# Ledger of designs, part 67: VH-VL binders against q9nrl2r1430to1533

Target 1, 104 residues: q9nrl2r1430to1533
Amino acid sequence: GGVHELSAFEQLVVELVRHDDSWPFLKLVSKIQVPDYYDIIKKPIALNIIREKVNKCEYKLASEFIDDIELMFSNCFEYNPRNTSEAKAGTRLQAFFHIQAQKL

## First folded at step 23 (VH-VL)

Design k209
Fold by ESMFold2, last read:
Parts: C-alpha cells; sequence; structure tokens
Structure k209 (fold): chain C 104 residues (1-104), chain A 123 residues (1-123), chain B 107 residues (1-107)
C-alpha cells in the first residue's frame, strides 16, 4: 500500500511494542530456551520481524499486515496453554490490537 | 543496593480492608515485575499476584481475584497490595518480591524480597 | 492448580554429607521451577531458577536438576549455615504454586 498505510502499520507496531504485554512477542522464541517450540510452530513470527517487513515495504495490503499479526497471536495460543503468562499476555495484546486495527 | 522496605506489622478487624506498602530503592522500579506472596504462621508460601509497574498490568491468583488489588506509585517507587473483606484466615506475613525485567517471563525468579509485614486479623 | 509435592518433609544431616531434596509436580511444568531457601525468621532467598541455573552469589554446593514433573535440589556437602526450609516453586502456569517445603537440620 501507499505512504499513509505504511505509516499506519508502523504506528500500530510501535503501539504494540510499547504495551506491557508485548514481552512474549518482541523476538522469535529461542530454540535453546524452548527446545520443542519449532517442532510445533512451523511459521514463526515476532514483532521485530513484522516491524522490519514494514520498514522494507513488504506489505502490499493491510490484510497481509493483519495476517502476520494474527499469525503471531495464533502461534502463541497454539503453543501455550490458556493459563500461562504468555497466553494471558497474548489475549490482552490481541484485544488491544483489534481496537487499534480499526484505524486501518 | 536493591532494597524492598515494608512496615513490620498491621492489626485489623474482620470485615475491614488493609493496604500494604513496599518501598523499592536501588534499581529502576518500572523495569521489573513485582510480586506479592504471603505465609500464614507455620504454613507454606502462597502467591497472591503480580504487577508490571511500567503500565500497571496485573495478574492474580484466582483465590484472591476480587479481594486483592495491586497498584503502584511510580513517583515514590512504591508498590501496594490492598486486601478487602478481611478474615482471620488472612493472618499472615505478606512479602513483596522483585521479579525479572518486564520483557521476561514474570515468574522466572523472585530475586529480592522485603522482610514482610505481619498482618493480624482478629476481633 | 498445579500441586508441588516435596519430600522428605524434614531431615537431619551431619556436616559434609550430600543432601538430595525432591519436588514433584502434579503435571508437567517443563523446566519452569525455582528453589528458595528460607532460614528461620527470614524471608525466602532465591537459590535456583529454570530448574538448574544458580542465582548470583549462591555457593557451588547447591545445584538443581529435573524437567517435566521431577525436580531435585542437591547440596553436595552440607554446612551449618544451610539449616533452613527449602521450597520449590513452579512458574509454568497461573497460579504460581510452592511446595510445602523440606526442613533441613544438622544432627
Amino acid sequence: as target 1 above (104 residues)
Amino acid sequence: QVQLVQPGAEVKKPGTSVKLSCKASGYTFTSYWMHWVRQAPGQGLEWIGEINPRGGTTNYNQKFQGRATLTVDKSTSTAYMELSSLRSEDTAVYYCARGPEWYQKPGLYFDYWGQGTLLTVSS
Amino acid sequence: DIVMTQSPDSLAMSLGERVTLNCKASQSVKTYVSWYQQKPGQSPKLLIYGASNRATGVPDRFSGSGSATDFTLTISSVQAEDVADYHCQQYYSYPYTFGQGTKLEIK
């Protein structure tokens, strides 16, 4: 998309990163710290990667950007049971994202 | 040096509320999770909840959901835990404990503890 | 809630002996276990996190191991200052829970 959409994507990513509940999503999960993660999650993604894709203009449509953000959350919920700190953070950050995404 | 300072004791009657304080010093208060843990006399440790002082996000042990309220005052680097509808079973030492930096799993470790406040709830 | 069950409830050891304390989780907690030392009248002190990582300033004689449901704290050569209650704690899922503790004494 256009310059206005790229600015909106960047603004949204900045707001997600600033949120308290961004901590599980800042970087890809470490295989050393979580050895079985990549046996279960086949399309890993994190906020730093999404931000880089915005900076490189790799998103052509808002739907592509939204799909990567939703993939990030669905990976969290697939790997982490509902009562873990990661899943609770994901639930709150996803709700925040849905409110902010109305601007797109 | 990292310090968490708590008042030594509080005495309350059943049905009232208490607000316990934990004054932090020697580190950047808003960069670390804060936890609250209690220990009844002769009993084990029980986790109450956690707060991220950065933006105020909380998670509670469901046992205390609706009765415990965690807050912070960033200007004084002080964490608070309010417990309402007190019962004699709430008699315990209440600790604040520092967790890891905010970008880590909040329960990873509790590396510094206050000396605790003895709350006595009796008629 | 995940129940953390410690064994034994108490033990008395001679100075210099090897001590093994056990902690069993009611379901897998992966490696998300910490161990705390609590001396009489004092607040808890962190010993081990992530099942096996020694916290800063903790003597080499303390080590931790285990994964999933079975965890061990080992003191390779017990010393007089090791008299304390020892608690394991899981932080895999809410609520975080502690074991009931093991009391270590010197004979």
Scores: ipSAE 0.839, ipTM 0.936, lowest interface PAE 0.7, mean pLDDT 94
Fold by ESMFold2, fold request of step 24:
Structure k209 (fold): chain C 104 residues (1-104), chain A 123 residues (1-123), chain B 107 residues (1-107)
Amino acid sequence: as target 1 above (104 residues)
Amino acid sequence: QVQLVQPGAEVKKPGTSVKLSCKASGYTFTSYWMHWVRQAPGQGLEWIGEINPRGGTTNYNQKFQGRATLTVDKSTSTAYMELSSLRSEDTAVYYCARGPEWYQKPGLYFDYWGQGTLLTVSS
Amino acid sequence: DIVMTQSPDSLAMSLGERVTLNCKASQSVKTYVSWYQQKPGQSPKLLIYGASNRATGVPDRFSGSGSATDFTLTISSVQAEDVADYHCQQYYSYPYTFGQGTKLEIK
């Protein structure tokens, strides 16, 4: 509900952004640097976009917010093999997210 | 005036440990990845691992997992690499190298290198 | 581990000649390749990253190209100061790996 949920979403996003392993997720993947990314990933999302959606009160349910965060991780694992720096970062940040999300 | 300063040499016996230092200056230490790379005599370059000095996150070459430990001291802008259970095959020049800013892919480039520490491991 | 194989192992060139150094990855590394120059007794120096981007301060005579498994470093007109070992490196996946190097000499 209401204001306390938006504050919790904001706090969680702040914690994710501060984490060392947020670097692959801060903004959308560059088409110039990674030309084939958008051929494979059809629902791109990143922390800056999620943060904006929180600021605009676009999440009506906590499940919608959690779904966007989990989509962000699933995109990472779909595009990046397990031994890449992005996949390793995603694994650790997702584990951190699961711990923090229990506070919702 | 980015500088990475390393001691010139270390001599150790097999079975011991060494902790190599890399003193950074001329940039914001916590904003950039730090890497460690070694080069044995007559051999190529071998990546050991990387550390994000911001929060201390590390990734290791699995060959060194369990023997190498990367740490930082943010108050002195110094990176460290400890290597345990030394053997003669660990004789090499050990470099620290600055990676890109922390928000980039850590291996993107190593743009500044220390002069290296020659570690000699012999009986 | 992804193996980076460089060819030739060594190469002797006359001043002003065009030189091509090759690097082959054992599997696709997309464009995640860097090239380093290492002069005798010195630390490596970054030349190229992302297969084709020159690092700051690198002369225009150095260029890189390639994708997937086949990569090239080209020196358009070799100069005396280009005598060095040249290493390619992939950073696509852990562990990052370097090629064995190509030694460039002047005749």
Scores: ipSAE 0.846, ipTM 0.938, lowest interface PAE 0.7, mean pLDDT 94
Fold by OpenDDE, fold request of step 24:
Structure k209 (fold): chain C 104 residues (1-104), chain A 123 residues (1-123), chain B 107 residues (1-107)
Amino acid sequence: as target 1 above (104 residues)
Amino acid sequence: QVQLVQPGAEVKKPGTSVKLSCKASGYTFTSYWMHWVRQAPGQGLEWIGEINPRGGTTNYNQKFQGRATLTVDKSTSTAYMELSSLRSEDTAVYYCARGPEWYQKPGLYFDYWGQGTLLTVSS
Amino acid sequence: DIVMTQSPDSLAMSLGERVTLNCKASQSVKTYVSWYQQKPGQSPKLLIYGASNRATGVPDRFSGSGSATDFTLTISSVQAEDVADYHCQQYYSYPYTFGQGTKLEIK
């Protein structure tokens, strides 16, 4: 049911946050540190935002939750070239997510 | 208070392997990235790789073609760098260096360095 | 790989003079540049990170500036204890790469 799904989303977010490769995704990119980020990325999102949405029960379907997570990764790959530490971290974290998402 | 302690020197023959140690103290070992950097005599610095002691995630300079392996022993707060198939051009001082916290960009800075281990590879 | 080129290779300055060390990246590295000081027989010491952030404990006379491809480390008034090699480093992409270093001496 809904309660079980909510718990699953919460647990998955916790696991993503604790992952070694979560550092690019923990919170929104700083506009001060990366001045052009928001000129390129129009739908910014991060794990802390996703966590809040989970806590507020804003995800009615697992697909909605997954879409936000995938958006987070797509933003990373859109902004960061392949050989950046952000892109490398994103690649590994996304792979981890895909495995864990099979449990949803 | 933060210290990274490395052995002074190692002497190896070409084709062999060496495993260099870096004993960390004065901070939470698993909370910071650890980097390895070498410096050939009279030359600049060369980045080898990084490891997150928290989960063991690593990134390497592909120049080493898989010859370098970074590991950690959490129980002893020790980082290791193993370099195989040694060659004369591997002769250098090898430094371990602490990076930023695990939740930050790994290469943001190297704020504490070991004294380095001089590795001499010669026949 | 991104190549970091420092200039000059070496320089000798008089005490109290303003010192300017340059570092040029072969491609844009944004502001992801650090500077290190390495005194003779010692390990490198962090001076600047993020192009312009002074590390803790670093004297005010050291400052960093630049973005994209051109970076500068400045010593406003060079002191005797500043004799060292200075290294710039980019951490924009793997592998992280250093310049060849600049040797600073006092006349």
Scores: ipSAE 0.912, ipTM 0.957, lowest interface PAE 0.5, mean pLDDT 96
Fold by ESMFold2, look of step 23:
Structure k209 (fold): chain C 104 residues (1-104), chain A 123 residues (1-123), chain B 107 residues (1-107)
Amino acid sequence: as target 1 above (104 residues)
Amino acid sequence: QVQLVQPGAEVKKPGTSVKLSCKASGYTFTSYWMHWVRQAPGQGLEWIGEINPRGGTTNYNQKFQGRATLTVDKSTSTAYMELSSLRSEDTAVYYCARGPEWYQKPGLYFDYWGQGTLLTVSS
Amino acid sequence: DIVMTQSPDSLAMSLGERVTLNCKASQSVKTYVSWYQQKPGQSPKLLIYGASNRATGVPDRFSGSGSATDFTLTISSVQAEDVADYHCQQYYSYPYTFGQGTKLEIK
């Protein structure tokens, strides 16, 4: 969408990347490090990819941007049990995202 | 060189609290996870918790949740662990240990350890 | 909590012998296991992480293997300076847990 909305998406992505709990989401999961990941997760996504899509104006609606962010968290919770460091980070970052998205 | 410096000993009475320090040097303090691990005399190692000095995010072993508090002072590159409501079974050597860089899984490895503080809790 | 059970509890080996130390997790921890060496009176020292990756400065006589629930640390030719307690640790899920340790002695 509009230029004001794209600037808000960029600001939100920057805040997510800056957050301590962004570490599992910065880049796509390594197939070498996690061999079974892509057998389970069919639509992989990460913050670097979302940020690039914002930069290239690939989101036409705010809902498309929000859907990619929520997909990122959903993938985390689908793959990782609740007491893993990744799931704990995802829970906190998702809560932070929901707060920031309300402020837009 | 990377160093983690801890005081050698603390003696406390049951029911009190203690705040243990770990001064880091030789690396960028805020770029690496910090962990706390204890070892009771003649016993194995027990993980207490971790802190990201970057923004202060913590994760605790549930056994210590509500009693242990991890903090940092970025200006002095010092990590702290406070343990409250002390009991005799808290008698142990308490180590700080450096984890990996913040963008990695925090438990991946503990590559540098302090020499430990012996906490004795006795009446 | 995930229990890490090490075997044997202790062993005495002759110089130059091959040592295999075992660590069994109570449920799968994938490859998220590290091994630490703790010499008498010292703090632990990292040997292996990710089940099989040797930490910097660790001699190549140390190797690790395993996945899921069964893990080994192998010392291909034991030396006098290897007298220590050896601890495995899982970091797959909270709380991180250590095995009870294996004490290696030279006879």
Scores: ipSAE 0.825, ipTM 0.933, lowest interface PAE 0.8, mean pLDDT 94
Fold by OpenDDE, last read:
Structure k209 (fold): chain C 104 residues (1-104), chain A 123 residues (1-123), chain B 107 residues (1-107)
Amino acid sequence: as target 1 above (104 residues)
Amino acid sequence: QVQLVQPGAEVKKPGTSVKLSCKASGYTFTSYWMHWVRQAPGQGLEWIGEINPRGGTTNYNQKFQGRATLTVDKSTSTAYMELSSLRSEDTAVYYCARGPEWYQKPGLYFDYWGQGTLLTVSS
Amino acid sequence: DIVMTQSPDSLAMSLGERVTLNCKASQSVKTYVSWYQQKPGQSPKLLIYGASNRATGVPDRFSGSGSATDFTLTISSVQAEDVADYHCQQYYSYPYTFGQGTKLEIK
C-alpha cells in the first residue's frame, strides 16, 4: 500500500507541475522579488519541496500529502488578492488537484 | 528573429463577429504566453486577454468576458482572437504580443508585438 | 480596475536634455509596472519591466524607477529617435491596465 501511494503522490506532483497554472508554485517565492512575502507567510512551501518530501517518503498518510498541497494554496490566497494572476492560477490548480486527489 | 504576423485590416458590421489571427515564428510557440491588446484611434492601449498555448489556459479582461475568445492552433503556431457582437466602439488596432515563458508571471512583459490588425466596425 | 495616470500628456524637449515621464497608479501595484515605446505608425516596444529592469537591446539612456503608486521613466539624454508615445502598464492584478500615454517630441 505504501509503495502504491508513493507512486500516486509522485504522479500527482508531476501533473501539478505540468499544469498551466503551476508557475506560482514551482519553487519558493524569491525574497528579492517579493521582499515582504516571508513577513506574511510563515509556512512557505512549493511543489519542488513537496516533490522532495515525496521522494524521501516523508508522507506516511495521504492526508499529510494533501495537507501540504492545501497549505501551498492557502499561502497563495493569503498573500495574493483574488484578482491577481497568482490567485487565479491557484484557484484553477486547486480545483484540478481536488479532482485528482479523489483518486488517492 | 521572433515574428508575429497579423493581417492588415478587417471591416465588419455591427452585431457580427470577427476572428483575428496572429502567426508566430522564430521561437517555440507553446512555451510563451500570448496576449491581445487593442488601441482605438488616438487612444491608449487596452488589454483584452492572455492565453497559454501549452494547455490553452486563458484569462480575460472582464470587459470582454463572454465576447472575446482566445484560441491557438499549435500545428500552425497561430493564435486567434474572436470578438463577437461587434460594435462601433470596437474599432481599433488589435495587437498580439508575446509574453514571458509559461513558467513565469503571465503579465511580466510583452516583448514582441505583431504589427496589428485594424478592425473597423461600421454600418 | 487599477487606473494608471501618466504625466505629462505631452512634452517637447531639446536634444540632449533629460526627460522624465511619470506614471501614477490608483493603488499600489508593487513593482509590477512595464514601460513601452510606440513610434508613429509602429507597434509598441518593450523598454522596462518590473519597474526598473531594462529590456534586452534597450539603450542605457532609458531607465525606470518607482514602487507602489509612483513610477518614472527617465531618458538621460533624449535623442531624435526617441520621438514616440510612451505607455506605462501595471500587471499586478486583472485586468492589466495601461496609462493614457505621453507624447514626446523634439523641439
Scores: ipSAE 0.911, ipTM 0.956, lowest interface PAE 0.5, mean pLDDT 96

Design k209
Fold by OpenDDE, look of step 23:
Structure k209 (fold): chain C 104 residues (1-104), chain A 123 residues (1-123), chain B 107 residues (1-107)
Amino acid sequence: as target 1 above (104 residues)
Amino acid sequence: QVQLVQPGAEVKKPGTSVKLSCKASGYTFTSYWMHWVRQAPGQGLEWIGEINPRGGTTNYNQKFQGRATLTVDKSTSTAYMELSSLRSEDTAVYYCARGPEWYQKPGLYFDYWGQGTLLTVSS
Amino acid sequence: DIVMTQSPDSLAMSLGERVTLNCKASQSVKTYVSWYQQKPGQSPKLLIYGASNRATGVPDRFSGSGSATDFTLTISSVQAEDVADYHCQQYYSYPYTFGQGTKLEIK
């Protein structure tokens, strides 16, 4: 943990944000654009929120950081059918994350 | 001014392959999704696939069963669509069309279109 | 695949009349529908996205509405330059699919 682990979290978030498939996850879903989203998803989260938590040193364990990222993907797959662009993006980004997370 | 320039026509035999080009200008090529859509004579539009020139991510219409391959050349701001195992039914005008920026839903809209390339597949 | 069905297939209207074009999805596509105008011998042009958002430069007489399965493109007062084929498209799920098109002519 500590400073080195924090830097690893920061770097991983940067890589996730820069990924082609990050577009569904960059910020919280707009209630205006998706009126029923928050009726279904009870623990909304996005990369910008996770980045802020990293910056505030809220993750003491790698598992906590990983849990939030997995929640983000879980929300996506819960709301979006498999053949949607959101779900397809999520699938690829999650796979990328899993590879990168092994370095933590 | 955004422009997508495509060759006018291609003529191919069944069973062969074709690689169509789409040269983009007037905007940051790597910042926008690129789509390919075809239109058979007198018919409606059919979506083929999309590519994010930023990282090369693609999504395809499964109807083409892997026959279509989308690529980009960032150095020349050119998008390509290769279609293999050509059939007579592939005869159509093929359009490239710019989608939204990379951080948006890729199919949100197609706001600029090339003039299209007429592909004729005949024995 | 989601099927988009447009109606009518064709229509002829008089100048200044209100034109209504319909598009029905085989299943809900929420509001992920776009409309395109294609004039003879030209490439399609974006008119509406997100069911009701008018694209930049599109005249005010064009409007889109609808959600779930029923969508409408309206021309409040049809002009001579509106002669074209009109295509609806869903981008809710892959593959994106278009309607068969509606041909609009002027009497």
Scores: ipSAE 0.908, ipTM 0.955, lowest interface PAE 0.5, mean pLDDT 96
Fold by OpenDDE, fold request of step 24:
Structure k209 (fold): chain C 104 residues (1-104), chain A 123 residues (1-123), chain B 107 residues (1-107)
Amino acid sequence: as target 1 above (104 residues)
Amino acid sequence: QVQLVQPGAEVKKPGTSVKLSCKASGYTFTSYWMHWVRQAPGQGLEWIGEINPRGGTTNYNQKFQGRATLTVDKSTSTAYMELSSLRSEDTAVYYCARGPEWYQKPGLYFDYWGQGTLLTVSS
Amino acid sequence: DIVMTQSPDSLAMSLGERVTLNCKASQSVKTYVSWYQQKPGQSPKLLIYGASNRATGVPDRFSGSGSATDFTLTISSVQAEDVADYHCQQYYSYPYTFGQGTKLEIK
């Protein structure tokens, strides 16, 4: 754990951000652009928020980090129908995450 | 200035394949989505697919799934669209069009278009 | 697939008149609609994105409005150079789809 575990989380976030399918997840959804988003999604989260939590050492367990990432995807699938570009991107990015998470 | 350069025309027989090129310049090629759209004579526009040149991720119109293949060559800033099993109905002008930056919704807009390649499929 | 239906198919207007082009989606596409202008023998050019955002360099006589299923492109005072086909497009879901186009001519 400690510094080594923190580095693993940081590296994984970097890889997620660099992925082609990261665009729906880079930052919180704009309330101006999507007025009803926060009426539906009660626990909004994004990669920039997760990165900040990692940097602040808020994740004491890998499971906590994984839970936030899964929440991010869950929110995407809850709000976006399957045939939207957001949902398609989320599906691929989540699959990528699951592979990388096995290394934690 | 942003430019997308496409060959003027291609003539193909039914059942063959064609690979159309789109040479991009005037911007960072890998930072923007690239789209392909065709227009049959006297008809509207039809979206074929999109590609992120950064990692090569693609999304296709299911109508073309299995026949259309989008690729890029980063070293030459060139996008390609290959269409196989050509039919007479594939006769159209094929456009490449730049989408938004990689961090935005891929279909947000197509702000720069090539001049198009006229593909004629006839026996 | 989401069907985008434009109306009218064609129209002829006098210089300086207000032009209204309509686009109707078969289901809600929220505000994920773009408009393109295509002059004879040319490639399409972006006019509006996100239903109401004017693209860079587009004259202010062009404006877009609408949400859900009904969208409108307006030319406040049509000019001779506005002779073209106009296309609406939704990008809410795959596949992105275009209307059949509206042909605008000047009398």
Scores: ipSAE 0.912, ipTM 0.957, lowest interface PAE 0.5, mean pLDDT 96
Fold by ESMFold2, fold request of step 24:
Structure k209 (fold): chain C 104 residues (1-104), chain A 123 residues (1-123), chain B 107 residues (1-107)
Amino acid sequence: as target 1 above (104 residues)
Amino acid sequence: QVQLVQPGAEVKKPGTSVKLSCKASGYTFTSYWMHWVRQAPGQGLEWIGEINPRGGTTNYNQKFQGRATLTVDKSTSTAYMELSSLRSEDTAVYYCARGPEWYQKPGLYFDYWGQGTLLTVSS
Amino acid sequence: DIVMTQSPDSLAMSLGERVTLNCKASQSVKTYVSWYQQKPGQSPKLLIYGASNRATGVPDRFSGSGSATDFTLTISSVQAEDVADYHCQQYYSYPYTFGQGTKLEIK
């Protein structure tokens, strides 16, 4: 909703992008490089898309923003076994997100 | 040109520790993953772990978790691997190897390797 | 840990012959396999990544193929400078693991 809340969403996305473990989440997974990804993941999302939605004021509620971020992590854990580099990165970045989200 | 420079040899007693260095030059140190790999005499290659010099994130082979510590010094473009509680089985050549850029899967390739440090652990 | 098993352990070839080196993973690693060449007394050198992509500067005679569990490195016409150990490695999951290697010699 408000201007201050939208500024907080932007700041949080910037923090996520800056984190070492953002590498699997910066942009959508390539069909060419990972051919079966979109057979398994039906609601793809990435940080660049979330950032664009924040910039366009597409989130009306904080819960909508949080849901997109959590969807991003859920997709990671659904596609990637837990002992992969992507899953390890997702686990750490999600923990970081929970800490940052306390600040709104 | 990309270079990874390692000291040639170290000799240590069992039960002690060692800190091996790998000085990088010819590229932006903080933009690429760094890996450590060892090779015992006459044996194959064994991955120890990786570090992202950007923020210091590490992933370890579970075999070395608790004994190996990977660190970097960004100001000198130097990666370090410390191995504690040394035993004779740790005798090997220890390589540092550059991985891909940080935004890629860390194990994608190791495109530049140091010449290796021969660590000998004996009484 | 995913075990990478290479065959044969060693191989002696005449110059100009075609060689195929095999690497089998104990479970699917999709296409996340790389191949390294290690000449005597030297550090490993990257040849192939992603099962089939040649690294920069690697001669066309080297090619890789495979997916899931079965992978090959092919040298279409062996040259004297190809005397080396060849290692496959999976990077699909932690820990990354290497095969035991194949030693290539020239007769």
Scores: ipSAE 0.842, ipTM 0.935, lowest interface PAE 0.7, mean pLDDT 94
Fold by ESMFold2, last read:
Structure k209 (fold): chain C 104 residues (1-104), chain A 123 residues (1-123), chain B 107 residues (1-107)
Amino acid sequence: as target 1 above (104 residues)
Amino acid sequence: QVQLVQPGAEVKKPGTSVKLSCKASGYTFTSYWMHWVRQAPGQGLEWIGEINPRGGTTNYNQKFQGRATLTVDKSTSTAYMELSSLRSEDTAVYYCARGPEWYQKPGLYFDYWGQGTLLTVSS
Amino acid sequence: DIVMTQSPDSLAMSLGERVTLNCKASQSVKTYVSWYQQKPGQSPKLLIYGASNRATGVPDRFSGSGSATDFTLTISSVQAEDVADYHCQQYYSYPYTFGQGTKLEIK
């Protein structure tokens, strides 16, 4: 919705980026480094892209913003088995996100 | 010049604890993962855990979960590994090793290693 | 835990020979394998990461290959200073695990 809601989305994205466990989510996964990623993940997304969508006012509803963040985590858990460093980071960052999103 | 300095030896009795140190220099301490690895005499390498000195995030080998504690002191660029309830089987050389920059997969490589601390656990 | 099994346990080579060291994972680790050299009485030294990328300062005679479960370290022309234990390590999943090592000696 409003200007305050969009500013809150920006603040939340900044907090996610600053978190230790943001490292798997900062930018899109490299096809060169992870050749099969885009065979499995059909709707790739990352924090830099979400941040740009906030900056460009591309989210009409708070639910659209939340859906992109949750898609980011869902992709992580779909591609990465539970005991990988990426999945562990995703689990902790998702928990952090839920805490921070409640403050909105 | 990247350097990780560890004390050479420690001797402890079973049932006690030890806190091993690793002093880092020659790089930005908080920008790189830090790992701990041990090697029993004449045996292979065993990963204990990792810490991101940036915010203190840790991951442990489940074998050591509850006994090993990784911490850092950012002001002195020093990493610590505390191991409790020591057993004779814990006798080993304990290495600290620098991982990649924090924005990379933490296990990607261990590019600089301390010289190791020989921990001897015996009566 | 993913078991990394190295073969052979040891070998003795003449200077200048090609050496191939093998490492097998108990399940796929994709390309998330590193190789370390450990000379007698020393700490490990990084040689290869990501199965095939040489670390900075590692001589061209060292190369790595493999994916999924089967990995090799090749020394194209062994030198006297290559006498060491060689360890493979997977970093695909926790806990990270090392192979038991291969000891390389010169005849």
Scores: ipSAE 0.843, ipTM 0.937, lowest interface PAE 0.7, mean pLDDT 94
Fold by OpenDDE, fold request of step 24:
Structure k209 (fold): chain C 104 residues (1-104), chain A 123 residues (1-123), chain B 107 residues (1-107)
Amino acid sequence: as target 1 above (104 residues)
Amino acid sequence: QVQLVQPGAEVKKPGTSVKLSCKASGYTFTSYWMHWVRQAPGQGLEWIGEINPRGGTTNYNQKFQGRATLTVDKSTSTAYMELSSLRSEDTAVYYCARGPEWYQKPGLYFDYWGQGTLLTVSS
Amino acid sequence: DIVMTQSPDSLAMSLGERVTLNCKASQSVKTYVSWYQQKPGQSPKLLIYGASNRATGVPDRFSGSGSATDFTLTISSVQAEDVADYHCQQYYSYPYTFGQGTKLEIK
């Protein structure tokens, strides 16, 4: 059960990273490039951080893993207006995630 | 060296369609965004759309309302832009332009440009 | 759509003079602005991206500055080969939009 779930999380993260719309989410937003980001977003997260948590077996429940992924998208939509490339990418990637997450 | 090669010119009648090609070389085709930009005679530049050749994801200028279709052929490292229901106002030089790597903001810059294809739409 | 307005439409300068080209956005575009140089009969060439980052191979006499709505491209000492149209572009939101261009000539 646990080992199987861990593998499922790992595979899903790999699929998210490889997606065309992953570019806003691969790593934490740069404070240099976006100076006001961390004034607005208080719980920053990215796919590389989620991948590390998976590798360290920090997710005991699928719901915990899903919550972090949803937080990642929530941050994107909070900071980026709908017509930005970040928001558009996030919308498509989240839809993809929701389909894949049904397997968990 | 990076090169984007486009045909010199196309002549079309109103109401028809055209498919313009852009052959890329000198870099990994699937690792960079590709953009299309046009320029009417004596006018400024107008962005048409972008495509990620890796997975085929596209974003369009809604002004074209589905008239523009971007595709790629990975086997030949060629990008295509098809424009349907042509109008006289579509007369312009059409450029393909390389964007940044797939892991960056797609509109960050256009660092290499084709020589452009002059599309003339006239009765 | 975000409108980019360049000024002046055209200017003629003497060799060695400082040239300042302006670009105004109809709303804030953060620092997501690029500048391109287009010589007669040629394709555009990237000069600046991210408002102030000089592209590889671009002479250091070219510099970009600005944020939010007001942006500037500066040529510290204009040369004969700088005769061209200059275009600013925002990539903050879709669709990406360009200014109408500024034509630079040498007296």
Scores: ipSAE 0.911, ipTM 0.956, lowest interface PAE 0.5, mean pLDDT 96

